# Ledger of designs, part 177: miniprotein binders against q56419

Target 1, 326 residues: q56419
Amino acid sequence: MEGRTLEEVQEEVFKRHGVLVPKKELEDLAKALEEAGLLLTEKVEARLKEEEEKLKRERPMRLAGLSYPEGEREARAFLEAFRASYPGEGEEARVLLMPHLEPSRVPEVYGAALAALEKTPPPERIYLVGVAHRPLKEKAAALPVPFQTPFGPALPDLPALQALDALLPFELFNTPLAFREEHSLELPLFFLKGRFPEARVLPLLVARRSPELGEALKVVLRDFPGLLVLAVDLSHVGPRFGDTPLTRTLAEEARRRDLGFLERLAEGEPEAALAFLGANPTRIDGVEVVASLLPLLRERKGKVLAHRLDLEAPTLSAVGAGTLVL
Key: E = the ipSAE of ESMFold2; O = the ipSAE of OpenDDE; V2 = 0.75 times the mean of E and O plus 0.25 times the DockQ between their complexes.

## First folded at step 15 (miniprotein)

Design wc1 (at its last look DockQ between E and O 0.19; V2 from the best seeds 0.00; counts 0 for: oily chain .137, pae O 3.9 > 1.5, pTM O .752 < .8, SAP 74.038 > 70, placed apart)
Fold by ESMFold2, look of step 15:
Structure wc1 (fold): chain B 326 residues (1-326), chain A 120 residues (1-120)
Amino acid sequence: as target 1 above (326 residues)
Amino acid sequence: SAEELAKELEELLKKIEELLRKIIELAEKGKFEEAIERVLKFIRLLEELIEKLKELVKNPLTKLLAEMIEELARAILMLVFEVKDLLKQGRTEDAIEMIEEILKAIKLILEMVKKIAELA
């Protein structure tokens, strides 16, 4: 670590304390610890390689039995319960913003998304754009494989994905392992696939804003029309996110930021929505996705159907979620 | 005292060994949800171990040895995620083989903790 050997440390201890530590016994044990660490690391790497190869063929469910039911019948009942949590009517969506927060925390927000889907003609494909929670090798990524759901596999739209890849200045299929545990795709996909079981999917992640992605998607959508879904959460406030404990003032600010952001998006003014957030003091996680997709959001007017800032009492923290149709 | 802390660490490591063997038992019985619960408890205990190692540092030698233990403990933490994933997949034999490697590493940590106590 600091360029000192065990021998050098032993000599310093002897000089200061007058005790000579058995050199060989300690060296053998230290070497054994180092070798064990390297072996365990090698096993982790082998597992990751195994999982990466599996992800090149399919993406399995990770949250079945945890966030939603594994069986198809139970999953359909789950969807109906969520729809019932939102008593209002939806509106047709050309673009849908919906959360990826744990569904049980914001049931009416997901219910509002379902209400919008009821009014939306079944699309041939869904452009599902989530937020990368693991590093990507590029600004954005896709995984062109079936995503398993309780409603059957969500099949990739390979021609549309290939067209998108061809228009980007970077390899789109760049980080399979980032999809391994990515809930920002899996949770919204459950709801989308349950409502549109025949739709193909473009499962996309954004790590850093990519104007190139938005421009390319605008071109691809002309030849491959479909539903654009921004799977993003809103404010993240409180100690879990590096703040002081949640106060009424912080909660009110988070709500104001969430609603102001959504309302400006609903007016077709995505640049104004981003500008309204400034330095993004409440950590709305939709910013990089919105910033990437500006060409698809400009001049599209719509409506905020639902919003909740959900309290995590044990952590004194909160996360915002909303449903917006454009 | 340093002697009392070393005994606490040894007791913690023995509880960790017992927990890992229980995880193996549960996995063999196909009780994967219960096994995963114990994996989560193992993670908490191992993180406690890492934090308590800081209290064992009294001189440059114990600092170096504690850092070696911490490095191995962090490798164990990385591997435990894979154990949890294998249990979710119902891959009992693979999960058990990986737990056996973790057990070997835990025994090495115990040996080093004992050696540090002898040097005090």
Scores: ipSAE 0.644, ipTM 0.902, lowest interface PAE 0.7, mean pLDDT 90
Fold by OpenDDE base, look of step 15:
Structure wc1 (fold): chain B 326 residues (1-326), chain A 120 residues (1-120)
Amino acid sequence: as target 1 above (326 residues)
Amino acid sequence: SAEELAKELEELLKKIEELLRKIIELAEKGKFEEAIERVLKFIRLLEELIEKLKELVKNPLTKLLAEMIEELARAILMLVFEVKDLLKQGRTEDAIEMIEEILKAIKLILEMVKKIAELA
């Protein structure tokens, strides 16, 4: 109801549905919404505004003590345990694709990311590109503030962020509230900050494919070199995502899609990776991110280090996760 | 159907209310770790609620109500993280007060969901 009169709502309902909702029912709903909802909405709006104002200064940890330890000592032990869960060695990364799924679900996949980071020289800056699970005002957004971690704040690279904003046809610094609870940045950032404490960060979210973002980043990376990180999950299948319960056939299809996507990326063929997915029937999360970053992924050869399709037993659903180095 | 979905949402909201009451009970007993575990469960149930609400967007009336419920659900998520922090700090009274506000919001959502069911 932000800015719309009850009459406008009534008219819109009538135009769309041919039903005239009595003004009194709308008034009673509005009044019930006013008495219960306006107090909550005013409080909520005031709180949202307060949170938005706080996000102009810093992004606090939201998942500390839930997904990872809050204390630095415990956080370091957490990193070590995750690294130990992956028995392999990593490779040097210029581009790292890693998950943003709950770490406890796919420890060896995060372990593979850590193994890659061990072989990677400390970057001056990290371009961390996550998935927007909330609507953005634009196709992509950034939050130019410190992100809190158990290892201290991840500081933004303001010059690089400004350079990126200047090359985009839209305002990059949009929808700050979308970053407040976005785990696609927070979870990967824990591992990245733990490994590279001195690196500056560019926290980016993609809601919809933005070819402009990839072209702009390609230019920015010339003057502001750094590690590119794609924080994306893979297939999402089962009842939680609108499918039937996980079957052997559905799991095999999810794995086939995940691995086929990652392998084509590893060959330096991101367009082929997208084409392979077609309509994306297993709902690979990272599609819009990859589609936005095509100019940065082309002709880069690399290696798939890990993959897992993790079952969420209570929902009989599964999520794919992978680690790719380019 | 929108009616079936509304019933599912009502059942989910009842589970959420029960969970919130359990969090209060655990907090009052000084069982903060167990309370925080239930807060995590609450977050998951609320995320499920938000996802199910997306299916109600098919009717403009239900869409408007669904959008309002989504906005309230997002606000509740913020408050829940604060509850977690308050519980960690041992600020039990403040945490309970905030949960009572969340309970009011959940009741409002429940009324809105019932209205969706009536309009469907």
Scores: ipSAE 0.027, ipTM 0.514, lowest interface PAE 3.9, mean pLDDT 84
ESMFold2 (binder alone), look of step 15: mean pLDDT 83; pTM 0.808

Design wc2 (at its last look DockQ between E and O 0.50; V2 from the best seeds 0.00; counts 0 for: pae O 3.2 > 1.5, SAP 70.064 > 70)
Fold by OpenDDE base, look of step 15:
Structure wc2 (fold): chain B 326 residues (1-326), chain A 120 residues (1-120)
Amino acid sequence: as target 1 above (326 residues)
Amino acid sequence: SAEELAKELEELLKKIEELLRKIIELAEKGKFEEAIERVDKFIRLLEELIEKLKELVKNPLTKLLAEMIEEIARAILELVFEVRDLLYQGRTEDAIEMIEEILKAIKLILEMVKKIAELA
């Protein structure tokens, strides 16, 4: 407490109101709260330090056995089942927009992504751009370590990551702890690694729009060609996200915004896609990623393969997911 | 009134305590998904608590006390993310230990809120 002591405040209250606050009891409580807070902070810091040291070597699976199978054989069967959930054919992707939502919620959307990957020649590397659901020190970050998957480790492309870092006005290798729990990378990586086991990966997170990232990546992609993957969800509506329970009107608005966003991206007009959203009242997750990657999305025509607005019934909330090929 | 708001905060804190106990129970039963769902609910309730604490500010004393509670609540928020991670990892014992420490802090907050109500 850099400011007023309990004693000073007690004196002020007494002077103003003629009431003597029980100082000792409040001081004891304040001290107990402070001690409890310090103890909690120390425990967190110790644990975070341990986890940060581990992240210098590898990023372990967090969602294995929860969102996808841990075993390779079961994981392959999982991929096949998800592919089967999408009845259509894919198209070759140079840019793939896919969800990072819990796979079981939108299986056909992931299935559409797999369908696109079937038509895509194996890339040497994958630029996997996710959404930071935790604060980053910078607008974007990368973690230059192997990411564990049921199909073996996804190895980083260190030369390409270094080339990217050199072109950015900020340190790319920041906030390693943000990657520890980040599902926006882990979930799409499962599908990508399963399809392209030999591809190296550049795991990137975006917290805030970084035009610098898009310009830097445009340069890096010339010397280090690869598949660009935007791992983003779409609208987030309902009580979990600060709205009223899902209504027909709210669902229609979410779908309108999701599809209008994806369609404009499919036309090669990413600025028009962002402008269409305006203040983003339905909270499309991928806005900051798309805004960062404008130079890579311009003039690329493609196709929307799948879309779903998935209801989470217990919370009467919904999340949009889509698959787009460019 | 400050007294009515303090009662609302006490009720919210009781819900938080019950929720933390439920998380422990679910974790002990190996129901990690359900436990994690409750952790997310806990985060929301704690955020609600922080916002309501701002409304308790009626004088310099209540301001100071509310600020102290907010600092602890923010520390708890950081710790809850670790609890969630421990649950995902199946580190049940470590998660429970951490929740027990959070419970102690919540009890202290509850005592402080009661005192604020007495002083308002």
Scores: ipSAE 0.074, ipTM 0.568, lowest interface PAE 3.2, mean pLDDT 87
Fold by ESMFold2, look of step 15:
Structure wc2 (fold): chain B 326 residues (1-326), chain A 120 residues (1-120)
Amino acid sequence: as target 1 above (326 residues)
Amino acid sequence: SAEELAKELEELLKKIEELLRKIIELAEKGKFEEAIERVDKFIRLLEELIEKLKELVKNPLTKLLAEMIEEIARAILELVFEVRDLLYQGRTEDAIEMIEEILKAIKLILEMVKKIAELA
């Protein structure tokens, strides 16, 4: 578009249609549109600056009343209902993989996570690792502020976060806005805070795989023991994700990929799990998190507690969710 | 065809304008949850608008104008997320002010789409 002027557009119209649109009218409209765009951009930037200042102090609930109840009593009942949706028994987790998909879509998968937490001694802190859905300035980020929940604030583990930041070759705290609407932390945190109300949290996001993050976390976890939670979803298939409409064959492949990935993780073989996926044709979004955390996953054996490939009928698409304990 | 695309865009923008006016009405009445439901629908319509504009950008005749519209539509999308947040926080007057600015931009986009249709 470089160098193409409104005059050039008018000349093209004339050559193709034999008509000339008045230059001034087109120019005036284009100028008005440019002014409107600049004003909207300024309002967005001002709003984001306002939100960034708020995020320096706390991260408020964004999904209360939408994905989970806002009131504490109702939220407690919500947790109990989700636990009841999984009839099985959990197992103690040192590492927990759980989804961040809308809870009502995969209730038994979240229920399985609750069952695992039921068997897990309360940790002093939780390393909550989600998937960034907004750009980060670096490969990973953290937000060292309280995250509000219906069960009270989830307090940050500042000493552990500061130790982590000091070990990384990039600034960990430089993308606070990425946390504003990040459901991959908020949705799992609701369940985690409800079960472990005294645990502090390290809220972490991964945008791109970072071997440095895994090595740093291995060191930090020795000095600051806690529960590691991978808050990730699995396959994403169908038209919403660039495929043809969901077929039985595509769904079976997605399920096969999800379970094969989880099973290899359960054998303590995270490199094999990544190799199994290859080019990741069903777009498992947990890949970047697992690839970052290899040192923490190697040789750690466990069990897949639950899996669902959830159908989005209106879009003929599906998303996989699972619960894995290590 | 280009004529069919321009007609689809015009119809989509009219639906968007009507939806924005409904959101204002609901916000003024304090019907917070209903307003947010309409904001979520608006987000989906904006995403559809942006996708259809990519088809228009492929046409050399309309490329420049379509790119201008797409940039503004993306700014609108970002502002709509802010509107939803303001409604959630109960900051109704601030939300309405932003919606009114979005409405002004939508009307300008509609006029530009009509001009693009004349160029096709």
Scores: ipSAE 0.365, ipTM 0.773, lowest interface PAE 2.3, mean pLDDT 87
ESMFold2 (binder alone), look of step 15: mean pLDDT 85; pTM 0.835

Design wc3 (at its last look DockQ between E and O 0.70; V2 from the best seeds 0.00; counts 0 for: pae O 1.6 > 1.5)
Fold by ESMFold2, look of step 15:
Structure wc3 (fold): chain B 326 residues (1-326), chain A 120 residues (1-120)
Amino acid sequence: as target 1 above (326 residues)
Amino acid sequence: SAEELAKKLEELLKKIEELLRKIIELAEKGKFEEAIRRVDKFIDLLEELIDKLKELVKNPLTKLLAEMIEELAKAILELVFEVKDLLEQGRTEDAIEMIEEILKAIKLILEMVKKIAELA
């Protein structure tokens, strides 16, 4: 209510009803509401500060018991069940694109990623690049701490992370709180750590495309070889994302955009993949990550192993997920 | 109408108060899974409250007061997400302390909703 004061409200009531609302009672209550709001905000800020300090030491499991089992033996069985949901064979990945969507929604897509990992020699380290769902202070960020998993802690590759930080025009270790709830790292990490228990991890987030990140990573990967993982989802369509309710036509468009994007990446043509999307009308989630990592994707040919556009019936919306090996 | 919305808000707020007291009781008994399920329900009710307040903000007679309530309700929503985290960590005393502050804020909102009904 721009420009309208408590006094103006009281005057309006008097004009309409001929009754003067007790001004002091209303003013006292309004002040009490304001004071309560300030107190609650201070409590939230204190909690966030506390959690930020914890994140400077480790990143705990947030999705154990929700998206995957907490116990190691159950987690191992869960991993193998997902592999079984994909009947095909993988092939060696030097770059792997895999989803971060809830695993139970796209089991064969995660299974395809596992099939690729079966053909991949255990890497010394994994460059895990997710999508920031909370604001970052810079275009990209990392959190150089152990990430807990049911298979033990995924240890950070500190030398590689420090080398990457040194090559960037911004501080890489810039937004610990952005990692607090970031499932785009935690969900793929469950699968990656389960298959490569000895690999160290570079847990990276992209908020906005950064050509500097891709150039720096190209240098770091030469000195610190490892597996590059793009942990991204594809199309997001329907009312939850600002569209009309999901129709057959919209779903067909989303599938076409997803597959066209993945196929062009598989041809070693990441610029063509981005151009194919244009303004990205189906909101493919991987665009900012791919745009950041162009130097690592050019001329690298491979194969699309799996894709699903997963329907969210209650919201009449859908999210696409895929597995690509380069 | 604004009067009908204020009555709906009052009923919702009373359900919210009852739910918050139940969450405290469950947390004190160590029934964390049950407490967390009730926090999820509380979040749903609080989001419903905020959505209904947006409708009152569109009414020029009640806009200022509804905006004040909405700001406090949003602060409550942020804090309740932290309450859920504290319960998940087994930090019962800290979670209850936060819930008690939320209860105080909910009672203030209820008082203002009653004032809105008088102004309608």
Scores: ipSAE 0.665, ipTM 0.906, lowest interface PAE 0.7, mean pLDDT 90
Fold by OpenDDE base, look of step 16:
Structure wc3 (fold): chain B 326 residues (1-326), chain A 120 residues (1-120)
Amino acid sequence: as target 1 above (326 residues)
Amino acid sequence: SAEELAKKLEELLKKIEELLRKIIELAEKGKFEEAIRRVDKFIDLLEELIDKLKELVKNPLTKLLAEMIEELAKAILELVFEVKDLLEQGRTEDAIEMIEEILKAIKLILEMVKKIAELA
């Protein structure tokens, strides 16, 4: 309860309005509400503690049977269908930018990512950098446990994760509960594990720009080479995100910002890509990830393979998604 | 009127109670997907409750009481996500136990809403 007790408020009401509020019944009810709230909070805390202890062993699938099939056979058919949705050929990726949006919304964008992965030699490890949609204790975090997928567990690269932790000015292994429901890792990981079943994974989340992360990763990548994956979405516009309903003008601005961002990244100019967004009025999701990984993106030339601004019709809102190879 | 609003809130709370009981019934029958859909509906109704509670604020006392209800409603919202997680895991007994505690809290909210109506 902020600063005023029920008694103080009752006294104020009596002084101002001459109304004697039935003190005892209200006090008893207020106490019962507080006790109930405390009990529910304790139950939540106990449950969260149990989940945190489980996350020391593995990260289970959360979106299996919802966003992708749970069964391996069906999951393989899902991958094939998504690949088929992109009619083009991919290019070899050393860095892959791909979406983490619900796959059914942007199938051809994921298909483009799969096309790139077909042209990519199997990496020993994948640095999977997602967006933290929940607060982290630090600017970035990692979860050093197996991530479950329909293709079996994606196993962590513990030596590379430890090397990264040792180079960071903060504890990398923080906020394990932020990974519990984080789709920015789970959805891309489905596609990555399906294509590269033997690759180890470094599941990373970025909440705020960390230049230290990019510098540390640049060092780690020398000793622990691998594929870098940026799992990021692009513009978020419309009522769900505080805008008016999607208009042609708003959609054109979102596309302009998305493509202008991706094109500058494809030219090897990540600082120019960030500068182009300015205050990021269309809320490109991947800004903090790109800002953290500047040392790894500089001077790398590549190609934009796909882009879509997908309308969520029930909310008249739209989300941008893209696939970029470097 | 505050009395009309209180009646609407009481009706909403009764719908919430019925929904929670239906979730229990579905969970007991092993109909987890249907139960989870009802949990999502519960979240929507609870958010509606929180929004309507703000309309009951007419004086410092009703404000304080509404804030207390909102705090409990927020705790319920946190717990319902855990209920959903438990149902998804097939932990039916644990989910039901949590729903029963939510039901107790909803009853307390109902009693408090009635008292706020008497004081408005």
Scores: ipSAE 0.248, ipTM 0.735, lowest interface PAE 1.6, mean pLDDT 89
ESMFold2 (binder alone), look of step 15: mean pLDDT 84; pTM 0.812
OpenDDE base, look of step 15: ipSAE 0.240; ipTM 0.728
ESMFold2, look of step 16: ipSAE 0.659; ipTM 0.905
ESMFold2 (binder alone), look of step 16: mean pLDDT 84; pTM 0.813

Design wc4 (at its last look DockQ between E and O 0.61; V2 from the best seeds 0.00; counts 0 for: pae O 4.1 > 1.5, pTM O .787 < .8)
Fold by OpenDDE base, look of step 15:
Structure wc4 (fold): chain B 326 residues (1-326), chain A 120 residues (1-120)
Amino acid sequence: as target 1 above (326 residues)
Amino acid sequence: SAEELAKKLEELLKKIEELLRKIIELAEKGKFDEAIRRVDRFIELLEKLIDKLKELVKNPLTKLLAEMIEELAKAIEMLVFEVKDLLEQGRTEDAIEEIEEILKAIKLILEMVKKIAELA
């Protein structure tokens, strides 16, 4: 109750409407609702605490059997099918930008990522930087535990993670529950682990732009070299995201924003890419990740391998996805 | 009228209760995917309930009661996400227990909606 007593409200109702509401009955109902709300919250908190304790050991698959096959054999066939969906050849990547959208929506974009990975020497470690779709305590976070995949666990690079934490002005190992259902890590990790089974992983999430993260990673990458992966989507337009239903004009603007962003990244001008978006009216998902990683993206030339704006017909909304190598 | 709107909210609450019972039934049968889809639909119906409840607000008292219902609805929503997680894990008994608590909360909301209608 925002500072108003039930008595004050009762008096106001009486003054305005001439009705005296039985105070005790209202108090009893209000108390019952409050007690019920508290009880439900306590149950949620207890469950979340249990899940947090589990996340100290490992991050289980959440999308196995839904977004990708759970079985290793079927998962390998899935990878091959996605690779086959992209007719082109890849290029060697030192930095890979790839989507985290539901794979079935943009198979050729994931196929392009696989094509790039075919031309990439097996890295010792993968810096996997996703987007936090849940709030983080800090601007960025890491989860230093094995991530389960159909190809076995993706093991964390603890020395590299510790080196990164030591260079950050905040605790890197924060908000473990944000990783529990975060698809921006799980989906790209499926493809990465399938291609590079022996690579260690640094699972990172960005909620807000952190220039400190990019500077710290630049230092860490000197002593701990590896593949940098930006797992980001592009434009989000339509009713699901607060727009009118997708129109030709809106789709053209989304594509223009997506491609203009990716092309400037491909030219090694990440600041120009961000400036091109301005207020980000089409809600490119990867903006905070790119803004955090500027030191690692500068002066790196590369190539856009794939782009798609995928329509979700039931909501008349669309999401952009792209694959870029640097 | 407030009475007509309250009746519509009662009907919506009954649909929510039926849906929750169906989730339990599906979970007991090991049909977790179907149960999870029904959980998502439950969230949608709950949001719709909250939106319609705002239309019953006619005075400061009904506003206060509506705010209290909204707070309880937020707690329900949080618990529903945990129910979804439990179902995905195959923890059927735990999921059912949580759904039963949600059902109790929905009954309280129903009683409060009736009271708001009387005061509107």
Scores: ipSAE 0.027, ipTM 0.497, lowest interface PAE 4.1, mean pLDDT 86
Fold by ESMFold2, look of step 15:
Structure wc4 (fold): chain B 326 residues (1-326), chain A 120 residues (1-120)
Amino acid sequence: as target 1 above (326 residues)
Amino acid sequence: SAEELAKKLEELLKKIEELLRKIIELAEKGKFDEAIRRVDRFIELLEKLIDKLKELVKNPLTKLLAEMIEELAKAIEMLVFEVKDLLEQGRTEDAIEEIEEILKAIKLILEMVKKIAELA
């Protein structure tokens, strides 16, 4: 409470209106407001502590019934509908880039990912690397617990996660609450678990680029081979993201940036892809993940299977999504 | 003017109180989807309240009182997101307990808004 005191407010009113408001009544109300605020804050903190303890044992579905069906039979039909929205054939992926944007907004982009998985031998494990939307205590984090899906729990690959943790200069298991609402893992995992029900998962988040993570993962993948998935979105443009209203020019720029980024990744040139974005004026989501994983992306040639810059008409904004196999 | 804004805030807060009572009723009946939609509506109204309070904070006469209300409104906002989570989990008694505390806080805000209207 910076600024005027209650006494100063009361004095000002008297000077202006010639009326005194009893100071005690204002003080009692102010105290009651302060006490209520402290109580509500304590309740929030207790809730978050409760949720953190639950997350140390499992990560429940948060988007079932919202972004995908809760029931297994309906979820399988949903998955197949998405595959059908992409009429092409996929290619085998050792590395898959796919979105984490709401699936109904970019159905053919997720369909392209499914087409790639269709051509990919079932891996023993999936390295699922998303974008942290909540702060992490370190540059990256993992949560070594089962993630619930309509297709059953996605079990953690504990030996691979422990090997990764041992190679990093920071505690990998550092921010359980950051996973509570993290759709960049949950949405791609729905599709991955549906296609590879027996694969274990390394659920990873990147908050800030970490060269250490990429070097450590290169080592871990030698002993624990698997599918690497970059669960990232592309351009974010328009007023929702701090820009002027979406224009044809801004949309064309965003699409050009998205495709140029993906094409350079497909050429096995991740440093060139990052350099192409410069200051990242269209806020491509995936830059911190790509920058972390350079050792795993270099010299891997592949193909862009799909791209969409999806319009959010109510907000005059747009978000890009793509599917890339390497 | 500050008086007109305080009267609009009072009307908004009374609507919010009615909405919170409806959310309790729906949660007690196990109508969680309907309760959650009304929680989403409450969040929208709460954000409007906070925006109107920012205008009231610009008025030197009412700044201190408006800042105290704003701090409590922000605490309410944080707790209501957790109420939504409790309803999604079907934890009726826990959700209602928190909504009742929010309702008490809304009543305190309403009392202070009435005092601001008297000062304007």
Scores: ipSAE 0.610, ipTM 0.889, lowest interface PAE 0.9, mean pLDDT 89
ESMFold2 (binder alone), look of step 15: mean pLDDT 80; pTM 0.763

